# Ledger of designs, part 3: VHH binders against 1-(5-phosphoribosyl)-5-[(5-phosphoribosylamino)methylideneamino] imidazole-4-carboxamide isomerase 1 (hisA1)

Target 1, 247 residues: 1-(5-phosphoribosyl)-5-[(5-phosphoribosylamino)methylideneamino] imidazole-4-carboxamide isomerase 1 (hisA1), of Ruegeria sp. (q1ght0)
Amino acid sequence: MMIYPTMELLDGRCVTLDKGNLDAPMIWHVDPVETAKGFAEAGAEWMHLTDFNALQGDSSNQDLVEELIRTAGLPIQLGGGIRSREQAEFWIEKGVGRVVIGTMAAYDPAAVAELAKYYPDQVVLAVDVWQGQVMTEGWRKSGAWTPEAFVKAFGNAPFAGILVTDIDSDMSDLDAQLGLISGLAEQAHSPVIASGVVRSKDDISRLKYLPNISGALVGRALFNKTITLEEAMETAQPNPEPVAEFL
Short names: E, the ipSAE of ESMFold2; O, the ipSAE of OpenDDE; V2, 0.75 times the mean of E and O plus 0.25 times the DockQ between their complexes.

## First folded at step 1 (VHH)

Design d03 (framework vhh_gocatamig_d2)
Fold by ESMFold2-Fast, scan of step 1:
Structure d03 (fold): chain B 247 residues (1-247), chain A 119 residues (1-119)
Amino acid sequence: as target 1 above (247 residues)
Amino acid sequence: EVQLVESGGGLVQPGGSLTLSCAASGFTFSKYYLAWYRQAPGKKRELVAGITSGGSTVYMDSVKGRFTISRDNAKNSVYLQMNSLRAEDTAVYYCAAHRFGYDKSYDYWGQGTLVTVSS
């Protein structure tokens, strides 16, 4: 399974949000560019980047994100505030590896499926689950999607991955999160990437045994030093094949 | 309709105590992160205390040991017990309920309740 070291930006700084609260970020006081280069140097194949200013319609991080794309030394999967084809194409033209689409997919799934067909393996579908339903204000009125129905509606669209977040599970409900992710992975035609699950090496160990889980985002646990990126990547590797005795 | 209604604010002497309550309606309370924020004149809004659906808590450094956040899911209420109040605790206190998606936060806010710690 692939580990995606995850960086979240707010006002040019690396942060983590306490339950998504943009008014109370934990600021890590590290340089974003040096941190991203560190991910590449540690051997990460991809990183995940979320721009919380862009989420709010604020482009103040744009130069920094462009610098990260040019200089990090690994491909970037970028999310936050990408709500139109034009915005997605802007980032693809800037050299981003993948764009993550959440809100737009909930409002216009056909447009997002078409985007994935136009840019195969460059679009990631973000699926936020709350109270057993896909989170979207627009879909609340038209008939809420179950996560399974929502994923199935995209059929064989060539997404690079489906990023699944269970936003209403407590950390003590890890089994519920794993059940949701496993159930979706059974029905998905695209690889599933777990978000919001990894707190420790044990969480990675449990995820790697689930079928069709291609990777996991790891953010807070790297920044607070609960695990190193090297430990995360080592833990995520398949169990070694049985080997003969040393000759 | 989603509503959060704060109560319990008022004037209190330094060293005194006060309990703020927030009653919520219109959403599945037990599934939300709940928080108390405050905003004093000339300052930005800041997180005072937060509590997860599972009961884990977080506190601003200057209130640790003095303030306690708690929730009662049966009553759809969150509380802030404030002890050893100081003049710098004077602010409008806001109750908030949060849930987050990948690229969007969903935030509900109360109207605020004024706490004045007499100088």
Scores: ipSAE 0.006, ipTM 0.280, lowest interface PAE 9.2, mean pLDDT 82

Design d04 (framework vhh_gocatamig_d2)
Fold by ESMFold2-Fast, scan of step 1:
Order: structure tokens, then C-alpha cells, then sequence
Structure d04 (fold): chain B 247 residues (1-247), chain A 119 residues (1-119)
């Protein structure tokens, strides 16, 4: 399972939000560029980057995001405020490895499926789930989608990944989170990436036993020093196959 | 969390106007993106208009040019100016945080403010 060290930006700073609350960010007082280079130096193959200003239509982080893409030393999958083909193509042309599409997919699933076909392995579908339903900024715009029906609606579109976030993750138990992610991974044609589940090494250990999970985002636990990136990557490695003692 | 209270609804004739207000508490109101949603009897809840912290706006196609969303950060308020009202605009209108990724969602939407466009 691949570990995606995760950086979240607000007003040019690395932050962690409690359940997405932009009102009370935890600011880590580290340099974003230095931190991203540290991820690459630790051996991460990819990082995840979310621009919280861009979620609110604020482009003030754009120069910093472009600098991260040029200098971090690993490919970046970028989320936050990408709601049109033009915006997605802007970032792809700037050299981003992947764009993460959420709201646009619920409003115009056909356009997002076509975007994935045009840019194979460069589009990540974000599936945000609350109380068993897919959530978007225009809540219930797509009807009462279950996560399974929503993912299935995209067929064999060549997404780089499907990023699953259980936004109840702080209140629901781990079994419910793992059940959701496992169920989606069984039917998805694209790799499934878990978000919001890793708080400790134990969470990584439990997650790696699920079939067809390709990766997990790790953010807060890295910044608060609950786990190092090296420890996360080591924990995510498959257990050695049992060696038969007899034929 | 920001507490939101809607007001300004009422009965209005087709072609009339109403202004809805949403009053909030909290010291960092200006950091939130905010939206007006509506739910008509027998219909699903839908986004009507949204406003980002920087002032950028989004609108449902059927209200674009008729409705205007605005905010006053000094008064911790967001407004929906509704012009050229139609019978199809009849609904309970709710003010809510415009949902960013991983936001804590409200399972309680409150009573909202009723808008009836009739006779």
C-alpha cells in the first residue's frame, strides 16, 4: 500500500483542519517547500496537496503551489477548487501529476469521465461520504447517490485513483470506515486511496489487510509527530508470505 | 462552529421581491464560505446561491440574474436578494456553511425561512 504524505495549505501555511473547519486551523509553523522536499527525501513516491484557499475561490496560494510542483522532488496530486476542465488543464500544463476532482464529478459526471479518458492516470475522483451518501457542495444535486452507485456510474473511466473520504471518520468506528472503503475497492476499476482513516500505525496495519486498497493519505499524524513518514511506509509494506515448513 | 439564523421570508406575488437575511455569531465569520439552500414540498434540497470568503459567487441556473447573494462581514451576515419571484421559487430557504472538503456537516438545518410566491 502506498503512503501519500499529505500537506494542506491555508494562507501560505501548512495547516490541519478539525473536520474541515477553516475557522480554527492548527498551524504547524513549517516551510511548505522544505516539508515537501522532506517527503521526497524520506522516499515517498507521491504526495497529496490540498489548497484550502482555492476551495473558497481564493488564488493566493497559486504561486506557492506552482513552486511545490517544480521543486518538491516527487509528483503531486492536487485538490482544492478544481471545478472545470479549464482549471484541471491549467494544473496539468503546470506539471502537476494528478488533479483531484470532487464537486464537478457530481454536477457533471459525463464531463469528468471524458476528462479522465483524455488525461488517463492524471485524474483522481474524490468520493466524500457522510451518513452513507455521497456529498457535494450542492448537497443532493446528484440525487440520493450511494458511494457504490456513484463510483459504478463512471464505468471503466481511467482514473488514476478514487480518493475515498468518510467525513464521519472522527465519530464513526473504524469497522464502518473499513467496510465502506473495502466495498468500494471491490467494485472499482481504478485504484482506491483511503483518506481520513490513518491516525496511528495501528490504522495502517488494519487498512493493509483490506484487498484492493492501493494507498492511504497521512496528514495530521505526520505533522503532530504521532508517526514518522518512514514508519508509515514501513508499516504499509505487505507482511512476508508465510514460509512453508513442509511440502 | 458558526450559529446561523434565517429571516426575511413571507408571502409575495409573482414578480415581487424579497430579501432574506442570515445572521451569524462568531469572531471569524469572514473565513467561511456560505450558501443559501432551498427545499420545496416534495422536492430535494438544492443549492440556490453560494458566496466564498473572497466574495466570489455561484448561482443555480434558474435564479441567475434574478437572485443576488452578498455578505457583510462587519455585521456577520449573508443576504439573498430575490427579484422577479416565480411560483417555482416557493420553498423553505436555509442558510448554511458552503461545504469545503472534509467539513463537519450539519445534520440539523433548523427551521429556515418560508418563501411563498402565490396569487
Amino acid sequence: as target 1 above (247 residues)
Amino acid sequence: EVQLVESGGGLVQPGGSLTLSCAASGRTFSSYALAWYRQAPGKKRELVAGIYSGGSTVYMDSVKGRFTISRDNAKNSVYLQMNSLRAEDTAVYYCAKYWPTKSELYDYWGQGTLVTVSS
Scores: ipSAE 0.000, ipTM 0.163, lowest interface PAE 12.3, mean pLDDT 80

Design d05 (framework vhh_brivekimig_d4)
Fold by ESMFold2-Fast, scan of step 1:
Structure d05 (fold): chain B 247 residues (1-247), chain A 120 residues (1-120)
Amino acid sequence: as target 1 above (247 residues)
Amino acid sequence: EVQLVESGGGVVQPGGSLRLSCAASGFTFSRYWMSWVRQAPGKGPEWVSSISGSGGSTLYADSVKGRFTISRDNSKNTLYLQMNSLRPEDTALYYCAKLKYSPYDTFDYSSQGTLVTVSS
């Protein structure tokens, strides 16, 4: 299972939000470029980057994101405000490894599937779950999607991954989160990446035994030093198969 | 810490009115889109209405247009839903929700809900 060290940007700074609260970000007083280089030096194969200003249509982080893409020393999976083919192609042309598409998928699933076909293994589908349902523009017009039905609507489109986030505090119970992620992974044709689950090494240990989970985002726990990136990556390594009679 | 506390639910006769309130705390209320969402027994959630941070823009589901009015008082950190000409099909658990960035984005927080029952 791959660990994705996760960086979140607000006003040019590394932050963590409690339940998405933009008014009271926890600001980590570190340099974003230096931090990303640190992820590469520790041996991370990918990182995840979310631009919170871009989510609100504010491009003030654009130069910083471009610098991270050029200088970090590892491929970046970028999320935040990418809602059109034009915006996705802009970042792909700038050298980003993957783009994360969320809200746009609900407006035009066919367009997102076609984007994935044109850029195989470079598009990640975000699946935000609230009260057990995918909350998109579509639920307002035709009713809410189950996460499984939403993922199935894209068929065999060649997504790099499906990024699953449980945003509902009622589903923040670890067993409930694992059940959701496991159910999606069993039915999905693309690799599933868990988001918002890893709080400790024990969470990584439980995730790695679920079939078809390809990776997990780790953000807050790295910045508050609950776990090191090296520890996370070591914990995510597969255990050797028991082929001896006396294991 | 974000908190949303709802009130105003209850039992009402068809054709009656109710006003729901949602008291918000733990964030700068005037900067965020807010919405009302309902869930009828045995059904999935249905979006009802949204209002911009300033109150200058409002959006309504077709099923409630002309009957419901969303409003806010930023000085009191309170969101309202005035519900007129209520019908049995309006029976549901009603939630207020803080939207992340726009009316088209997912919720990053919701209340526990208040029950509205429309019956004789």
Scores: ipSAE 0.000, ipTM 0.280, lowest interface PAE 10.6, mean pLDDT 82

Design d06 (framework vhh_brivekimig_d4)
Fold by ESMFold2-Fast, scan of step 1:
Structure d06 (fold): chain B 247 residues (1-247), chain A 120 residues (1-120)
Amino acid sequence: as target 1 above (247 residues)
Amino acid sequence: EVQLVESGGGVVQPGGSLRLSCAASGFTFSKYAMSWVRQAPGKGPEWVSSISSSGSYILYADSVKGRFTISRDNSKNTLYLQMNSLRPEDTALYYCARYTKGFHPSMDVSSQGTLVTVSS
């Protein structure tokens, strides 16, 4: 299973939000560029980056994100505020490895499926679940999707991954989170990446035994030093299979 | 600091009307989708209506369609809910909420609310 060290930006700083609350960020006193280079130096193959200013329609982090893409030394999957084909193509042209699309996919699933066909393995579908429903901004008349129906609606579109976040699950309800992620992974044609699950090494150990989970995001636990990136990657490696002697 | 302050609640007879307001401060109101949520006595929260940041997308719960109208004035940082043909089952505390997008999108709901009582 691949570990995605995760960086979240607000006003040019690395932050962690309590359940997405932009008004109460925990600000980490680290340099974003040096932190990203540290992820690459530790051997991470990918990183996840979320731009919280872009989520609010604020492009003030754009130069920093471009610098991260250019200098981090690993491919980046970028989320936050990508709501049109034009915005997605802008970032792809800037050299981002993957764009993460959530709200746009809920509003215009056909356009996002088409985008994935034109940029195969460069589009990640975000499935953010709250109270059993896929979260959207500015709801359509058709209402909300269940996570299963939402993923199924995209069929065989060639997403690089499906990023699943259960935003309303308690830390103590890990089995419910794992059930949701495992169920979606069974249905999905694309690799499934777990988000919001990893709080300790034990969470990685439980997650890696689930079939069809390709990776996990690790954010807060790296910044608060509960886990090192090296420990996370080591824990995520499959256990060596015993070599059987044949007659 | 995000502040959402609801007003306009009161006691009305069945068939009556009320207009709720939500005054927003501490954030760029025009960038957020907004919602009305209600909680009836002894029940869990129920989503009532939502409006996109631009006002282009509006959705209503089936229980209020044709009776309630959501609107916003971005120049005044204010969300509205016009409630017509009120029924006893509309009795609830009404909260306005904003949605954040992101890694963990959530709904920020005012803890105060405004009480609507529909009784004869």
Scores: ipSAE 0.000, ipTM 0.130, lowest interface PAE 16.1, mean pLDDT 81

Design d07 (framework vhh_8emy_2)
Fold by ESMFold2-Fast, scan of step 1:
Structure d07 (fold): chain B 247 residues (1-247), chain A 120 residues (1-120)
Amino acid sequence: as target 1 above (247 residues)
Amino acid sequence: QVQLQESGGGLVQPGSSLRLSCAASGFTFSKYAMHWVRQAPGKGPEWVSSISGSGGSTNYATSVKGRFSISRDNPSKTLYLQMNSLRPEDSAVYYCARYPDWYKESFDYRGQGTQVTVSS
């Protein structure tokens, strides 16, 4: 199972949001570029990057994101505010490893399926869940998509991965989160990546034994030093092959 | 600052056509998918149609499919909705919208709306 150290940007700073609330971010007093280089030096194979200004149509982080892509030393999957094929292609042409598509997929599923066909292994489908429903439609009367129906609607489209976030679950609902992600992984033709689940090493241990879970995002727990990236990667490693021995 | 301004609504008889326009400013229009949403009195908002940033992909609610056509002119930063074969149930305030990624429902950009009334 792959660990994705996760960085979230707001106004050029590394932040963590509680359930997506932009009104009161926790600001981490670290340099984004040095932090990303640290992920690569620790041995991470990929990182996840979310640009919260881009969610608002604000491109003020664009130069920083381009610098991260050039200098981090590992491939980046980038999410936040990618709403058109042209925006996705812009980032792919800039050398991003993967683009993460959320809202566009609910409003324009045909375009997103087509994008995945044109850029196989470079498009990640985001499935953000609130109270059992996919949250992608802003102020449209929501509830049209269950997570299961949404994933199923994309069939065999060649996504690099499906990133599942259960927005409203707290620590006491871990079994419910794991049930949701396991259920989606059973239906999905693409690898599933868990988001918002890893709070400790025990959460990684539970995830790595679930079928078709290919990775997990780890954000807050790295920045508040609850777990090191090295610990997370070590915990996520598969069991070694048994050595045959006889006497 | 992101701004969206709708126009083109009015009172028409069933079977008529109307074209709605939405003037966008404050962002790079061609980089964003755009949407039409409507709200009738006493009802919640209903998604009507969407169009990709390039205009290459469009989608429609089942209730309007075959009758409505969404389009955009990126150089003029204008979104359009061509409404044909209008029915009384199409009566609503029509809003032009640009949506956030994954965030609370109140965080979106929409215009003031334009009223469409279909009545004999």
Scores: ipSAE 0.000, ipTM 0.153, lowest interface PAE 13.9, mean pLDDT 81

Design d08 (framework vhh_7ubx_2; at its last look DockQ between E and O 0.14; V2 from the best seeds 0.00; counts 0 for: pae O 7.5 > 2, grease 24.5 > 24.2, placed apart)
Fold by ESMFold2-Fast, scan of step 1:
Structure d08 (fold): chain B 247 residues (1-247), chain A 119 residues (1-119)
Amino acid sequence: as target 1 above (247 residues)
Amino acid sequence: QVQLVESGGGLVQPGGSLRLSCAASGFTFSRYAMTWVRQAPGKGPEWIATIYSGGSTMRDDSTKGRFTISRDNAKNTLYLQMTSLKPEDTALYYCATYKLHYDSPFDYRGPGTQVTVSS
């Protein structure tokens, strides 16, 4: 299972938000570029990057994100505010490894499926779940999407991954989160990446045994030093082969 | 405390116009994307339009020719101008702000303002 060290940006700074509150961010007071280089030096294969300003239509982090893409030393999976084919293609042309698409997928699922076909293994579908329903930009249809129906709507489109987030995560029920992720992974044609689950090494240990879970985002736990990136990656490795006794 | 309070709804005849307002307080309004959503009797909620912090908009195809979303950051107020109203526009209209993770909707929302289109 791959660990995605996760960096979240607000106003050029590395932050963690409580329930998306832009007015009271937890600011980590580290340099974003040096932090990303540190992820690469620790041996991470990918990192996840979320631009919170871009989620609100504010492009003030654009130069910093472009610098991270050029200089971090590992491929970046970029999320936040990518709501059109033009914007997705802009980032792909800038050298981003993957673009994460949420709202655009609900707005025009056919266009997003075609985007994934045109850029195979470079598009990640974000599936945010709240009270058992997929949350999008408002409610696109009069009926709520179930997570399973939403994923099924994309068929065999060649997504690099499906990023699943349980928005009800403040209830801290790991078993419920794992049940949701496991259920989606059974039906998904693309590998599933878990988000918002990893608080400790034990969470990684439980995730790595679920079928079709390809990775997990680890953000807050790295920045508050609950786990190191090296510890997370070690924990995510497959179980060692049993000791063979030769007769 | 975060508050969103909608106003401007009421009874209007088909073909009429209404302007809805949403007064925001308790957060830095100018930083957030803002959304209008409606819920018709016996139906689930339907997204209408979003306006981003920079002023760009995304609108539902079925209503974008008749409805215009706008904002006044100095007044912390969101607007929905509705024209050529139809009976099927009858609904509770409410404003909301995005939850910020991965284009997720709604961190906060208001109680709504009722719009009834009937002769």
Scores: ipSAE 0.138, ipTM 0.567, lowest interface PAE 6.0, mean pLDDT 83
Fold by ESMFold2, look of step 2:
Structure d08 (fold): chain B 247 residues (1-247), chain A 119 residues (1-119)
Amino acid sequence: as target 1 above (247 residues)
Amino acid sequence: QVQLVESGGGLVQPGGSLRLSCAASGFTFSRYAMTWVRQAPGKGPEWIATIYSGGSTMRDDSTKGRFTISRDNAKNTLYLQMTSLKPEDTALYYCATYKLHYDSPFDYRGPGTQVTVSS
């Protein structure tokens, strides 16, 4: 199972948002560029990057994201505000490894399937679930797309991954989150990546034993030091897993 | 505390126009994408439009050309200009904060304002 160390940006800073509140972010006082280089030095194969300003239509992180793409030393999977083919192609031309597309996929699945064919291994489908329905840009639709129907609408489109988040679940519903993600992984024709379920090493262990989960995002737990990136990657590997003593 | 208060609804005849307002307080309005949603009795919620912090918009195709979303960041107010109103536009209209991608969507909404289009 692959671990995607995950960085979230607001106003040029690494953050975690509590309940999506842009007015009171938890700011991690680290340099984003040095942090991304640290992911590469630890041996991560990919990182995930979310641009919260771009999600709100604000391009003020663009120069920083371009610098991260150029200098981090590992490929970046970029999400936030990519709502057109032109925007996706802009980032691909800047050298991003993958673009994460959610909203555009919900209103123009055929166009996104074509984009994935044109740019193999570079397009990740985002499936954000609220109240059992695919969520796009807040309350855009209810009842039109179950997560299963949404994924099925793309057939064999060659996504680099399907990123699944259950944004309605609370902490006490981890089993429901894992059930949703596992169910989608059983029917998907592309690798499924779990989002929003890793808070500790134990959560990685649970995901490891679910069938057909190819990866997981780990963000907050790295920044608050609940787990190191090395520990996360070690836990995600099949047994026997090497153990080295660090002096 | 976050508050969203809609106004401007009422009874209007088919073909008429109406402008809804949503007064926002308790958060930095200019930083958030804002959304209009409507819900008729016995139906699920229906997204109408979203306006982003920089003023760009996305709109549902079914009301495109009839409904226009706008915002005034200096007044912390969101607007929906509705024209060529039809009986099927009858619904409770409310504004909401656009939910974010990950774990903790910011989902505040107001109590709504009733729009009734009758002939």
Scores: ipSAE 0.257, ipTM 0.628, lowest interface PAE 4.1, mean pLDDT 83
Fold by OpenDDE, look of step 2:
Structure d08 (fold): chain B 247 residues (1-247), chain A 119 residues (1-119)
Amino acid sequence: as target 1 above (247 residues)
Amino acid sequence: QVQLVESGGGLVQPGGSLRLSCAASGFTFSRYAMTWVRQAPGKGPEWIATIYSGGSTMRDDSTKGRFTISRDNAKNTLYLQMTSLKPEDTALYYCATYKLHYDSPFDYRGPGTQVTVSS
């Protein structure tokens, strides 16, 4: 399983939001660019980047994001506010590794599917789930989609991945979250990336045994130093398949 | 609870100026984008401008150059400076915000302040 070190940006700073609440962001006093470089140095293959300003339609972080793309030393999976083909293409042209599409996918699945076809390795479908419904517009609106129906609607669109976030996850019920993600993964034709479920090494250990989970985002746990990226990556390594002792 | 209260509206002659204010409370004002919208009788709501937490702005082209959106985070106040007012600017003006969290996933606006431009 691949670990995606995750950085979330608000007003040019690294932050962690509790359920998207902007009233009380946890601000990490680290340099975003240096942090990203650190991810690369640690051996991460990808980093996930969420721009909370862009999610609100604010382009204040654009220069920073461009700098990150240019200097981080690893490809970036970028989410936040990408709601059109033009916006997606803008970032793709800027050299972003992948763009994460959420809201647009709910409103115009066909367009997103088409986008994925044009950029088969660069489009990630975001599936944000709250109380069994797909959420849109930065978790502001419940959609008419069940997660299953939503994923199914895209058929064999060549997404680079499907990013599944269980927003309602009472962090107390990891099993429920894992169940949701696993269930969706079974229906998915693209690699599934788990979001919002990693708090500890143990969580990674649990995730790695789930079928069809290709990766996990690790954000807060890295910033609060609950786990190092190296440890996370090591933990995520598949266990060697028991070599059937041929008697 | 989120509260927005617009003020500064009134009757002005064409070519005149007004400065609207929006007093915000019940949320961390500095963290949220704020928007001015207006609605004229018989018309739908019209977006004027948005100012984000970082100070960047988006503005409608129709009022661009005449209207300036700004904010004072220390005072939890949003402003709209209007110049070269036209009769077509007559409308009820609202300030609005949206909180990006699950506790209040709604758009908020005040009761509005009336701007009337007439000779």
Scores: ipSAE 0.016, ipTM 0.322, lowest interface PAE 7.5, mean pLDDT 86
ESMFold2 (binder alone), look of step 2: mean pLDDT 79; pTM 0.790

Design d09 (framework vhh_h_nbbcii10_fgla)
Fold by ESMFold2-Fast, scan of step 1:
Structure d09 (fold): chain B 247 residues (1-247), chain A 125 residues (1-125)
Amino acid sequence: as target 1 above (247 residues)
Amino acid sequence: QVQLVESGGGLVQPGGSLRLSCAASGFTFSKYSSYALGWFRQAPGQGLEAVAAISGSGGRTYYADSVKGRFTISRDNSKNTLYLQMNSLRAEDTAVYYCAAKRYFTSDWSQYDYWGQGTLVTVSS
């Protein structure tokens, strides 16, 4: 299972949100570029980056995101406000590793499935769940989709992954989060990436035994130093298989 | 896409009460929304004045000193509606009242992105 150190940006600063509440971010007083370089130095293979200004139609972080793509030293999976094929292609051409798409996929699933076919392994489907519904527009609108129907609508489209976030259960109930993620992973054709689940090393241990879980985002726990990135990556590695002895 | 429509204005006597409503469309009153909502007013011959604001979650409110203790801002997430309950009305509260929305809840009264058409409140005997 791959660990994605996760950085969230609001007004050029690294932040963490309680259940996505943009009104009251926890601000981490660190440099975003230095932090991303630290992820690469620690040995992370990928990082996740969410631009909360872009979720609200605000491009003020664009130069910073471009700098992160150029200088971080690892591939970036970028989410937040990518709502057109033109925007997705802009970031792909800027060298982003993957684009994360939610709102566009809810409104035009055929266009997003087509995008995934043209850019195989570079498109991630975001499934943000609140009160049994897929949320859109930066969690401002309840969509027309249940999570199960939404995932099924894409069939075998070649997504790099499906990023599942349980907004209701964020930081409140691990069993409910694992139930949602496990249920969607059983239905999904693409690998599932868990978001909002990892609070400790034990959460990583539980996730790695679920079928079709390819990775987990780790944000808050890294910034508040509950776990190190090295510890997270070590915990996510598969256990050694027993050696057969033949006499 | 975001639209705000005010209602509830009218003529009221000094000391009376009035409730303004603002129906929002184009986004939901989610607790996870960054959109803050506010009330502004413009009295005859005067500039625009901020009256009250409420965060997207509803957990934080701001009031102008001139209305603090008399006016209450609230929202109903199920109806996607913002309210301003106006009590102990004074002649100087006479104004066109505007509903407005902005992306971030902040103590500055600038950068409201969307505005309603306004509703007239007249306080006179």
Scores: ipSAE 0.000, ipTM 0.119, lowest interface PAE 18.2, mean pLDDT 80

Design d10 (framework vhh_h_nbbcii10_fgla)
Fold by ESMFold2-Fast, scan of step 1:
Structure d10 (fold): chain B 247 residues (1-247), chain A 126 residues (1-126)
Amino acid sequence: as target 1 above (247 residues)
Amino acid sequence: QVQLVESGGGLVQPGGSLRLSCAASGFTFSHRSTYALGWFRQAPGQGLEAVAAISYSGGSTYYADSVKGRFTISRDNSKNTLYLQMNSLRAEDTAVYYCAAYKPWGLYSKESYDYWGQGTLVTVSS
């Protein structure tokens, strides 16, 4: 399983939000560029980046995101405020590894499926779930989609991944979150990436054996030092099998 | 620099099989070096058609409706090679087949971002 160290930006700073609450960010007082380079140096294969200003239509982080893409030393999947084909193509042309699409996919699934066909392995479908429904516009609006119907609507479109977030986790424990993610993974053509699940290395141990779970985002737990990136990556590795010395 | 070289094309009878290979140099087939790999084809007098694509991890594939169930795309990271297994070939599959690598990650460049091979001819004829 792949660990995605996760960085969230608000007003040029690394932050963590509690369930998307932009009014009460925890600010980590670290340099975003140096933090991203640290992820690459630790051996991360990908990182996840969310731009909370862009989510609100504010482009003030754009230069910083471009610098991260250019200098971090690992591929970035970028989310937040990408709501048109033109905006997705802008970031792809700037060298981003993947664009994460949520709101646009709920409003125009056919257009997003076509985008994924044109840019296979560069589009990630975001599935944010609250009370059995797919949420849009930065979790501000409930949609008409169930998670299962939403994923099914895209058929065999070649997404790099489907990023699943259960945002009502206080109504369920880890087993319920894993049930949702596992159920979607059974139906999905594309690999599933879990978000909002990893609080400790034990959560990684439970995720890594689920079928069609390709990775997990780890954000808060890295910044608050509950787990190191090296520990997370080691925990996510398959257990070694004894190699027969005698054939 | 990035190079892709196709091989395995040739003449085959309808209902036959061919395996195309695409050898890569200047990058590795790890997901750190390339976004996606695919096969395209161009029949005589026609435009370029996407045939199949495979993600960097090999976990996701795409097939054109015309080839679904007959063709299989795969990758071998240890050999740095992309494959297209073509079964139940039809006259309509006659085309020049191109290997393509979409942009490598993390590069900022003002040049073209797509990488293409020179093509290999597949002729399906009795």
Scores: ipSAE 0.000, ipTM 0.136, lowest interface PAE 16.8, mean pLDDT 81

